# Miniprotein binders against q9h3h3: the designs that were tried, part 130

Target 1, 235 residues: q9h3h3
Amino acid sequence: EDGFTAEHLAAEAMAADMDPWLVFDARTTPATELDAWLAKYPPSQVTRYGDPGSPNSEPVGWIAVYGQGYSPNSGDVQGLQAAWEALQTSGRPITPGTLRQLAITHHVLSGKWLMHLAPGFKLDHAWAGIARAVVEGQLQVAKVSPRAKEGGRQVICVYTDDFTDRLGVLEADSAIRAAGIKCLLTYKPDVYTYLGIYRANRWHLCPTLYESRFQLGGSARGSRVLDRANNVELT
Key: E = the ipSAE of ESMFold2; O = the ipSAE of OpenDDE; V2 = 0.75 times the mean of E and O plus 0.25 times the DockQ between their complexes.

## First folded at step 12 (miniprotein)

Design pA36 (at its last look DockQ between E and O 0.12; V2 from the best seeds 0.00; counts 0 for: pae E 19.2 > 1.5, placed apart)
Fold by ESMFold2-Fast, scan of step 12:
Structure pA36 (fold): chain B 235 residues (1-235), chain A 86 residues (1-86)
Amino acid sequence: as target 1 above (235 residues)
Amino acid sequence: STEELIERVEELVEEILELLFEARKLAREGAPLEEIEELIERAEELLEEAEELAKRAGVPPKRIEIMREWVEEMLRRVREAIERAK
């Protein structure tokens, strides 16, 4: 069952990645254009498959903002997948360290802070804050899902380029909090997504590495970060 | 065995990660340069050991090259943190 659910989630993710994206690219577009773009494409109104009543008539997989320094490098995903198949055939124990080594040697290093919000003004406000932080250089890149037809929450993904760089991941959390975000955040490396490893899996791997909770007053960072694998508070 | 060599490479990579995390943390805090340099030197020594073991285990040269590039990028981030703390 876990396999079936993971396959379904992977198929949905692939479809979104393959469909057109609405992108504000700060590498080629002046920062002064951002507010108008955000007003034109609020994520609570952009529909996944297009609708005459929405800003889009055609399918949209993701709404994204690229920072000025954004340089996409997905690594060798095909090599990673081949190595993963070989590893499963070998009978060797599969541990978090094994996946980190595969991720490193194939340069599949990106990861993301995730936040899930219901469609509405709170989502649009949170996305606007994140988008401004990206364009101003405090974050590298971010995307938000469009509204699914009669669907639940939407997700904002804030990417870091290397999940093995723990300080870089924590710095991204700080920048998200500085942007005014107060909801629960969880951090997931993309290597788990590419391999179809989700919450329940036969290897007992936890694809969520960190959890960040907003904390009022007293914290310079504005949050408490938990290392999920070791059950240790980092902040 | 090949499996034992690969397990040792994985252990060395985890040690490198801890050394680089500590080096970046110290760099951000403006710690003495000598202390940071000692951690960097240890990480580079472990990288050389990991490369030798990976080669003996039959890991393709391209995989080993990418591992080195990853360490070099993390070292660049340590150096940036040193500069920002000045």
Scores: ipSAE 0.748, ipTM 0.916, lowest interface PAE 1.0, mean pLDDT 88
Fold by OpenDDE base, look of step 13:
Structure pA36 (fold): chain B 235 residues (1-235), chain A 86 residues (1-86)
Amino acid sequence: as target 1 above (235 residues)
Amino acid sequence: STEELIERVEELVEEILELLFEARKLAREGAPLEEIEELIERAEELLEEAEELAKRAGVPPKRIEIMREWVEEMLRRVREAIERAK
């Protein structure tokens, strides 16, 4: 994938973050209403700009589900960005370790498992599984992109609180797999997004820390997780 | 409305992306500097407009900042492409 395409998609995702979200909040809404909400707003039919005949009449940036334990904590992103600018000006080498330390220092520790699926039944079914896992407390928060006019792949993002907590990242992978998801998963820290570190960046940093591949007949996890930084299988 | 402002911000972001894509393409092709600079200047103007609209829409400052930083990084890459083509 051309590094520009990844940046373009990231910019579109950032723009979408500014639009209204369709949210199911398990903190305020009974879990018994989830099925009706999923039926009302299937991601494959919810359109980015509220096209005629879509479930939404208004633009939608994301469809999201918040778990009961969800607490938004974005850390000090402004401080992170200032420190990043200072680091670039210093001419010091920039490594994954450097970014990890910046993230820790500024408490910008969130990350997400990403999956890309074509619009349709498989996407809606995957989303329903994830949404249920969030409402049941197996996952904290997830979002899915609405359908674009061009009919491109939609992305499901499943968040974890701390990309440096390897166990928490692996637990989320396990919960996603338990929800019936079999596609490729990639894990990306939000700090990389906030600092504009996408594929083919000038520092040659890989924005994906982990990769999860589904494994047939394997242990309870049902996946093989690769640490991309160290090129080591964790599972 | 707030929704209308957000929609306009998104349109501006899309336009910025198109301009920067074109600028980067032209830079790689060795186009005249003046032509690339016009696109850069337009992208910067649109960014300022997008930020003001986003503020008016009540977009969190942090999100606006991320948008700016992304555009600035893309602009830097365009400039680097210009320098490599010299």
Scores: ipSAE 0.017, ipTM 0.236, lowest interface PAE 8.2, mean pLDDT 84
Fold by ESMFold2, look of step 13:
Structure pA36 (fold): chain B 235 residues (1-235), chain A 86 residues (1-86)
Amino acid sequence: as target 1 above (235 residues)
Amino acid sequence: STEELIERVEELVEEILELLFEARKLAREGAPLEEIEELIERAEELLEEAEELAKRAGVPPKRIEIMREWVEEMLRRVREAIERAK
């Protein structure tokens, strides 16, 4: 049933990716327009399917902000997927190390910090802070899920361009914390997403590479980052 | 060759997307149902072809399932748009 659950999550993610996105693109839109856009489309009010009374009349898959320096490059996803099949038929063990090598070989290096928040002021405030950090250049790109019909938790994704670049991942963590965000953050390389590997997968892989916890009396950045694969603190 | 088959599958998927985006747009605008259903039927035909070509190319069954689920979710959205326009 673990494999069935993972396939369900992949299908749901693909469906959201196919719906229209509400995008603020700093490459083409003046930064002075950001606050009005945020006020028009708070993620706690933007509904997944365009409910009556919401600010959107159409389905929305994601709400996103692209920074000035955002350059889309998903890498060799086709080659990655082909190599993944070959790896499975090779009889070699499927481990986090082999997935890392696949990602490096095919240049599918992006990843994301994730946070999960209930609909409401805390979510909207966190998103606004992240969106400003993206437009100001401290972060490259972020997205947030719209409100579901059941009002469950929503997710903010903050992307980095290379999960093997620990400094870059830690710099993104710092920028998120500077926006006033104190909740648990988890980091997932996009290679796991492209291969449909979620928490409940048949290979028992853990797609979470890093965890970040805010601490009151901690490091200069106020966060503690743990490398889950090696069980080592990075901060 | 296998590469040629995979390229054809990718082309079919892009065409399916274009058809379903257009179908949803027409449904939202209240266009005649016959026009919308024509686009849906065409997309379904292309999906059958894409799945057959993917099988011939040796694409793993789970990847074919993911592709199918993706297109089926798009189809559900088109049908939902039809209902909302009624």
Scores: ipSAE 0.000, ipTM 0.109, lowest interface PAE 19.2, mean pLDDT 80
ESMFold2 (binder alone), look of step 13: mean pLDDT 86; pTM 0.840

Design pA37
Fold by ESMFold2-Fast, scan of step 12:
Structure pA37 (fold): chain B 235 residues (1-235), chain A 86 residues (1-86)
Amino acid sequence: as target 1 above (235 residues)
Amino acid sequence: STEELIERVEELVEEILELLFEARKLAREGAPLEEIEELIERAEELLEEAEELAKRAGVPPKRIEIIREYVERLLRRVREAIERAK
């Protein structure tokens, strides 16, 4: 939803991925430099296409933090896409289980928790918390969108390496909550993105697997996580 | 048929994943080791069955190895959860 078509969403994602990224890489940069880097590049001030009045004069697609143990593995995306076309031609049922098996076979397993926040101090504070959790090893990798337009929300993406690992997904949610994040979170596997499956697709697949809602203390956990596909509470 | 064998392999892999996710959850919660080990042993039995059926279906050895490696990674996470819960 959000009023965009699948084609529009895919085009925007591709453009952002192709433009330069601002990266804090904890594998090669001392953790002591993080605070200065966060102060230099607050996401509410970094502009998508560059601006003399912002921290960047040239386009920035994403602002990212890589954890010390982060090892990029996007899997065999081309093999996934070829297998997807073969599956459609075969006449076999297209179900969440079948896509899950394609993802496993081609090692396209990553997924992400998404949060959308308005530009401003609360976005910058949330990103700083997530970035510190990544550098300290509680999360693996994260990125945040730059400011594209006035009034538009920005997105923070917190990645996990395996969307089929339910407990790993839940552990990431816990770490996000421990970092002070209280907004709605949704979890989406990258396999759906690579195959161009978004909301209102013809296969009636839900690309959002989980939702996490903050729950204030008392006898409850820090968050309630819903399995969207099976409509089952996990926490 | 080859198609039926491949479908059965996919079903077995799904069962293996469900068993290992349950085992890791139980390990995290400090459940009895015997209960967790029973789930792990069942998952390992199903993996051997899935590999044999995949071979009979003519699935390339490299693809079978990828599935095994993935399952072994999940098994390591279960064992790590057991150790942390001690």
Scores: ipSAE 0.000, ipTM 0.232, lowest interface PAE 15.1, mean pLDDT 81

Design pA38
Fold by ESMFold2-Fast, scan of step 12:
Structure pA38 (fold): chain B 235 residues (1-235), chain A 86 residues (1-86)
Amino acid sequence: as target 1 above (235 residues)
Amino acid sequence: STEELIERVEELVEEILELLFEARKLAREGAPLEEIEELIERAEELLEEAEELAKRAGVPPKRIEIIRRFVEELLRRVREAIERAK
């Protein structure tokens, strides 16, 4: 595999956001068209930069499904970034609590459940289940990465409006599990992404706030959801 | 049953792979070493659980060894990513 620097990976992520997206928008498209759209654009076959042998001849950054009630709200990202610079120059400790407060103050509250799956039938089946849950109103919005040339896993992102709303985060986890998803899920607030916490080597901040594991055992089936920042089990 | 144990082993292996791919990406992005080490430690704990369940399910020792070697290869790649990010 080719080695990448943090700068190169950040540039690739930004390019994906800027490149065209394949979107099923349930706000304007009948739900009856979803199955045909999923068959046309299985994420294991959609290539990042286009290929005559794939469903796309042009670059695709993301494949997304928007729910009927989806209303995007990124908050005040510029205000968040300015406050973050001020916090760093203040010399105050940088902690999960401090970042949470900044996110609340600037209304940058969205977050996402992440699952990583190898290209293939399992990925396509998982994405179809998530997409149906979005169109049916059980989830608000989701996206999945296209297949990269260097290979590796693809990521499904399932968004929630407010990472501080634990009940909302748990409700999304339940909907993902109800869609048949059994793999490890990790939940990351978008505030960490906007502040570039993945480039930090010093603050000891965990950008993964929640973790969900599917477990079978005893007389009941369920998921175990852990709040990693506070070391508290939520389920 | 044996079928349920094998399914659980496959799920644990999937979780191990997800943790290690995440650790590698975080290492490339220059994330805090503590976060990367936590993912590695959790992956190692899940590997131990998967090996124990695989033994209980009657999975041949050679198959368990192949799984362990694959996970070790990914751990090596994560460590390489950490070194490249320095």
Scores: ipSAE 0.000, ipTM 0.077, lowest interface PAE 24.2, mean pLDDT 79

Design pA39
Fold by ESMFold2-Fast, scan of step 12:
Structure pA39 (fold): chain B 235 residues (1-235), chain A 86 residues (1-86)
Amino acid sequence: as target 1 above (235 residues)
Amino acid sequence: STEELIERVEELVEEILELLFEARKLAREGAPLEEIEELIERAEELLEEAEELAKRAGVPPKRIEIIREWVEEYLRRVREAIERAK
């Protein structure tokens, strides 16, 4: 049954990626236009399939902000998947280290901090903070899901270019916290997504590599970060 | 054996990752450049060893190039950290 759930989630993600995106691209658009763009497209009001009364008349897969230095590199996903099938056939143990090696070898290194929020003012405010941090250069790129017809929480994804770069991942967490975000954050490498590794996977791997919890006092960074894959506290 | 060569390559890549992580951390903390360069030199030596063993194990040349490119990108990040710490 978990197999059906994973396949369904993958199909939904592919559909969102293929549908049009609403993008603020800081590489070509002046930063002074961001506030007007955020007011026009608050994520709590943008609907997945274009409802009457929403800002969009057409389907929207994602709402995204690209930083000035953003240069997408998905790596060799096809080669990654082929190598993964070969490893499964070999019967060799599958560990976090095995996935890390595959990711490095095929340059599939991107990952993301995830936060889930209910539609409303808090979501829109959090997204505005993240978008401003991206345009100001503290973060590289981010996206937020539109409002689903079924309802439920929306997700903000804040990407980093290399999940093996622990300091870079921690830097992104600090920037998110500096933007005023206090909710739970979880970090997932894109390699897990491409290989279909979700919560219920047959290799019993943790789909979340890092977890960040807001900490009001104590640590100078303002958060506690745990490496869930290796069960080690980072901060 | 080919399997033992591949296993050794994986060990070397993990050692390179640890050295580069430490180098970048030291760079951010403003440590002496001599200490940072020492870690970089060790990582470069291990990379050359890993490339030779991977070649001997029959790893496709394109995969070996990707590993080198990954190390070079990480080295670029170490240099950025040095500049930022100034």
Scores: ipSAE 0.006, ipTM 0.457, lowest interface PAE 9.6, mean pLDDT 82

Design pA4
Fold by ESMFold2-Fast, scan of step 12:
Structure pA4 (fold): chain B 235 residues (1-235), chain A 86 residues (1-86)
Amino acid sequence: as target 1 above (235 residues)
Amino acid sequence: STEELIERVEELVEEILELLFEARKLAREGAPLEEIEELIERAEELLEEAEELAKRAGVPPKRIEIIRLWVEKLLRRVREAIERAK
């Protein structure tokens, strides 16, 4: 029952991808315009379906910043689906390794660091830091959800192009921390989203690959990164 | 125009979800297979319409594929409910 509800909620989230996005595109817009754009569209004030009292009168699915070198590559999602159906009917074990192999074979490699924050100044400040890091070239692309009618936390997604490139994933974490972000981060490959790997999935797989926690103290600032699949501290 | 197309696509997706929710409910209640298949067929027709309108609206192919994958996941849940009710 709850599994069907989780898929319904995921489908509603996919509907957000179809709504108009508010985009700062550094490929075509000077970096000097960013601060004015951030002031015009703070994520705590932008509403999902529009409100005459908010910055938007029309629906907004996502608020995004594209880096100067951003070049999206979605891979072969249809081929991934066909291979997933074949794997399930084959009776072979479903493991993190088999999902990773399907993703590699079909070039569905993108993933993202996720942070969930309550609407307010802290969210807007965190988003501004991430957006500046994207425009300055330390991150590739990021997006943040608009405020839902019922409230609740909003999510900032910071993308990397290849979840199998551990060094690249860790470098993105470092750039997020350098931008002043101190909250909990979790990393999820998009292949898990396409194949429906959530918290209570049938295969009992952890839905995230990495977890990052801010470290305080000493002469250096940084984060502790845990590889959730192997239970290994990467620091 | 583009915003109107996207709004229509969202309406179609919501209708698809309602049809599949009802189909799963009927499957769990042991309703005749013909009634359940009618809902599934209607949902598949609406999915094709939604995909075409999304293409016209300029929605990236990846997002259209993601919508299709989520509808397919829901269809799988309906078929699983049919099997469990036998």
Scores: ipSAE 0.000, ipTM 0.182, lowest interface PAE 15.0, mean pLDDT 80

Design pA40
Fold by ESMFold2-Fast, scan of step 12:
Structure pA40 (fold): chain B 235 residues (1-235), chain A 86 residues (1-86)
Amino acid sequence: as target 1 above (235 residues)
Amino acid sequence: STEELIERVEELVEEILELAFEARKLAREGAPLEEIEELIERAEELLEEAEELAKRAGVPPKRIEIIREWVEEFLRRVREAIERAK
């Protein structure tokens, strides 16, 4: 099995986290400035490592919007890592339930809805909708990747405080749909990200808990949400 | 410049992960422990260099800690692969 399939993704994630972020912070900036900021920094044009022809001449790791109530809380990531090492050493089965328990014990509860879109007007329009929802208080915080490679998809991440709070996760989905988003969404707890667990992992864990598909006229909330862990449709 | 320091840190982090990947691969293939230990030692040396440069570049301490934790996690996986290869 491929125990290091995701090492390149982990390296890219760390580099993005270390590079400067372009942030619209609604805690300190009037909402009236958002449209000008979005026009200045459309994610399809902001380049990962800077370019004289782009809005940025310096590297940008992420483009983010913080809501008025945003308060960073990563939980006890060090305790989570130590417990993860102990779990692996114990020989006990590593299951979704075991990871959920580790996340709860160490208060590493945040998660995110992900959407992947090609660079272009559709990406920029989707990001603008999400950013407005964050600034207006319907979502808490979001970020989008800059353009790193020709034709490669960019990702928009919309965060929630607690992946174990199903209603909160579904409310975020509804707000994303209300913002005009029609593409496929997948929901991943940050505990999987902190532990480096991606799609191809040795424990055969599915880091995606929920999947949301747009359905025009078929649902009051505008989407069908599947619980991947239990294989049950919620909407 | 800060930009140049950050670029160097990114290069070091990528090299560290490549070394960790190679060490784990060698461990799974039953290569001599000495060869695997050399790769781990080199990765640890580069991690110290990356942390120093990141600090000089003004990277927040929390982000430097995350980098250390990611590298240590890969090194833990290498040690696990060594145990499985025995």
Scores: ipSAE 0.000, ipTM 0.118, lowest interface PAE 19.4, mean pLDDT 77

Design pA41
Fold by ESMFold2-Fast, scan of step 12:
Structure pA41 (fold): chain B 235 residues (1-235), chain A 86 residues (1-86)
Amino acid sequence: as target 1 above (235 residues)
Amino acid sequence: STEELIERVEELVEEILELLWEARKLAREGAPLEEIEELIERAEELLEEAEELAKRAGVPPKRIEIIREWVEELLRRVREAIERAK
């Protein structure tokens, strides 16, 4: 496979992370202000590079909500990048296990549930539900991409502290479902994002660890979760 | 408009990607160095155009730097493929 597309996507993701964010920070802002903030910055209307007709005139990389107990720990990303370059030149196999060890060594443990939705009411409604769950303490932190192209899908990312903690990952899935989300979810560790592991990566790695599908009845969690690497159903 | 300028920058970046993909493919197949270098030269020219256009569009300097570094890393890998084919 051609890794150039994956590298391009990684560059785009880094650019978004470095651009200004619109943040509702529940650690410093009263929860009563959330509804007004959501009305002011619906993700279907916020543009990536600004537009006089949109809520923003300046570039926005992400729209984010931080929970009251949120304490960011991105780990040693610089050390991870250096180790990654060394690994690529070493001739050692690049596998999920090798990447997992790099992440653990450098404490780059966060990960996220992803959902992709077209711009419009359904996206804005889903984001509002997720944002309320974050502010109410059921989720730790979430972000949603601004609108970069007419008709292109936007992504909502719901983060967990430790992708190696399977129970924590599943608890986040349950909270997302409890918020009324019914679309397909996939889980990706941030180490994959930092290293440019996307669908068309040159190492033929599956870019996500878990998949969650909404399920009616018979399930306390409201979903069926698949471990994609081992092709094993967890729920 | 700013939107149109940004769309043109994105189009140029995609064209650079295509040129570098072809250059790397040719390098792995042992194609004549002249053909590979022609693709590299075109990609470098388009990168300069994209950077100037991005500056005019108000794209953040950090993003422009990231795009340049990414393209330069891909160019390094193409040259590495050429060297290993020798």
Scores: ipSAE 0.000, ipTM 0.137, lowest interface PAE 16.9, mean pLDDT 79

Design pA42
Fold by ESMFold2-Fast, scan of step 12:
Structure pA42 (fold): chain B 235 residues (1-235), chain A 86 residues (1-86)
Amino acid sequence: as target 1 above (235 residues)
Amino acid sequence: STEELIERVEELVEEILELLYEARELAREGAPLEEIEELIERAEELLEEAEELAKRAGVPPKRIEIIREWVEELLRRVREAIERAK
């Protein structure tokens, strides 16, 4: 999202999705093997395009953990993209409400909490906490980007099934906080990712719907969550 | 249009705040100074863009100065957090 056009960011995301993933799938792999897998593939050391000195010799697009109950449903992304093209040529206003309706019509409802961290011990520790929460059933699925050849921050994505389900979004936030995560989190619906909506988009849309801030001292939730579109605090 | 320019300025200000709040949180966690400075530099770039668009939209100079002062105060708080984490 930082310092590139929407087209460059979309192309980078597509390349990562198309390249092989390193996956710990709790549906088929015993939970007891997770710690060894995390030690073998720390995200700070796994390289995007492979390197003899890293854990991988071949390109890796994403490092992912699937929970036992994970049941992917991306909806009709092709129908969404066709409708998006029609919308852009129609003269109808492009607003958060219009995109929400487009997403509902095409069943593209998933979304994700995002956190950006520098390569290093803290990234690996945060990822390990998230991965354990996924395997233990508090979260459904998560992924983390590999290390880019020129450095820069890596992103951890923690997915929920339905961005319109406020309770589900808040439950995921609580599980992330319970895993020891204290950094700023932002929530982005996948419909925005598929349509290439980033911070510098042409339609001046805010690219995130929710924001979570760690709260010190005694809140049962451990965080304050803001609905950015309506400017309403949820917690 | 003027309405579109003002809306864009408001979006840029929101983005600046997101970057600075993230920088402050990273500082509290003891993240590398280089990473925190990268967020600060991006926020400063966006502030310059917001000021230019606000001027083009006819926003009074005093209001633009208030926005800059607010962002500069948040930047100061981020740098204070960096020092405390040492």
Scores: ipSAE 0.000, ipTM 0.091, lowest interface PAE 22.0, mean pLDDT 78

Design pA43
Fold by ESMFold2-Fast, scan of step 12:
Structure pA43 (fold): chain B 235 residues (1-235), chain A 86 residues (1-86)
Amino acid sequence: as target 1 above (235 residues)
Amino acid sequence: STEELIERVEELVEEILLLLLEARKLAREGAPLEEIEELIERAEELLEEAEELAKRAGVPPKRIEIIREWVEELLRRVREAIERAK
C-alpha cells in the first residue's frame, strides 16, 4: 500500500476508461494480423500518457483484444450506482452478499481474472499468449494496462460474462493456464470495480472472489483455485 | 488414515470439477448429448464416493451437505448450457 484509497484507485480506473484504447477486434480483423499488432504495441512499451519515443504519442487508457464472439453487456451501471448510494445512506450492512445481490438486480455480471506483472519481456510474452487465446476462441476478451510509471506493475484483465457462473470462471482459469500463464491470478467482479472496492476499502471487503495458483505436476488443469469468500478449495 | 481419506475426498472433488468443466465446454460447443451425459454420470458417481469417504473420515454432515450443494449447482449450470445449445 502507498497510501492509495479506494476513491483514488476508482478515479484512476475511470480516467483510463475515458482515454482512447488500442483494440484488436477479432470480429472485424483477420486473426493473421494479430502477430504484427502485438509487435507494434507491446504493453511494456506503450505509455499511459504518450511519449514521442514510445509506440504512442497520445494517451492510451487500455490495450484490448476482443474475441470473435464478444458481445459487451455492462448491465444497468447507472441503476447500480443509484442503488449503491441508497444502500450507503440506509445504514444497512455492506457485505459481499449485499453487493452480489445488487449486481444481480442490475445485471452487472461480468468479472475478470487479474494478473500483475512488471514491465518487460515476461509481461509482453504473457499478454501475447492471452491475446492469441482470445483470437482463437478459448477466451472471450482481455485487456492490459499501459506503462504508467517507471518500475510500476501492469495488469492483464481476462473477462468472463458472469461472475456468479462458477464453471465459466473456472473454464477461463483453465484457458489462461493452457496459454502458458504461471503467475498468481485473482478474480474480481466488475461490480466491485464500478463501486470502488479496491485494496484497503472502507468496508474491509476482500477485493477479489477467487485466487488461482499454478502447480507443476499437480492437477490436470495446472492450477489450484481457492474461493476466498468461503475459504474453500475448488480445484 | 483419516488424513488419507480426506486426501482422497479432495482428489475426487477435483476430478468432479474437471469432468464438469469438460461437460460444459462440450455443451457450449454443441457436442452430442451422449458424450456430455457420460461425463455428468461419471461426476455423479464420484460425488457419491466422495460423500461416503467424507462420512468415514468424520467430516461433519453440514460440511458434506455443502459439498453436495456445490456440485449440484455446477450440474445445474451444465444442464442449462445443454438446453441453451438446442
Scores: ipSAE 0.000, ipTM 0.111, lowest interface PAE 21.5, mean pLDDT 79

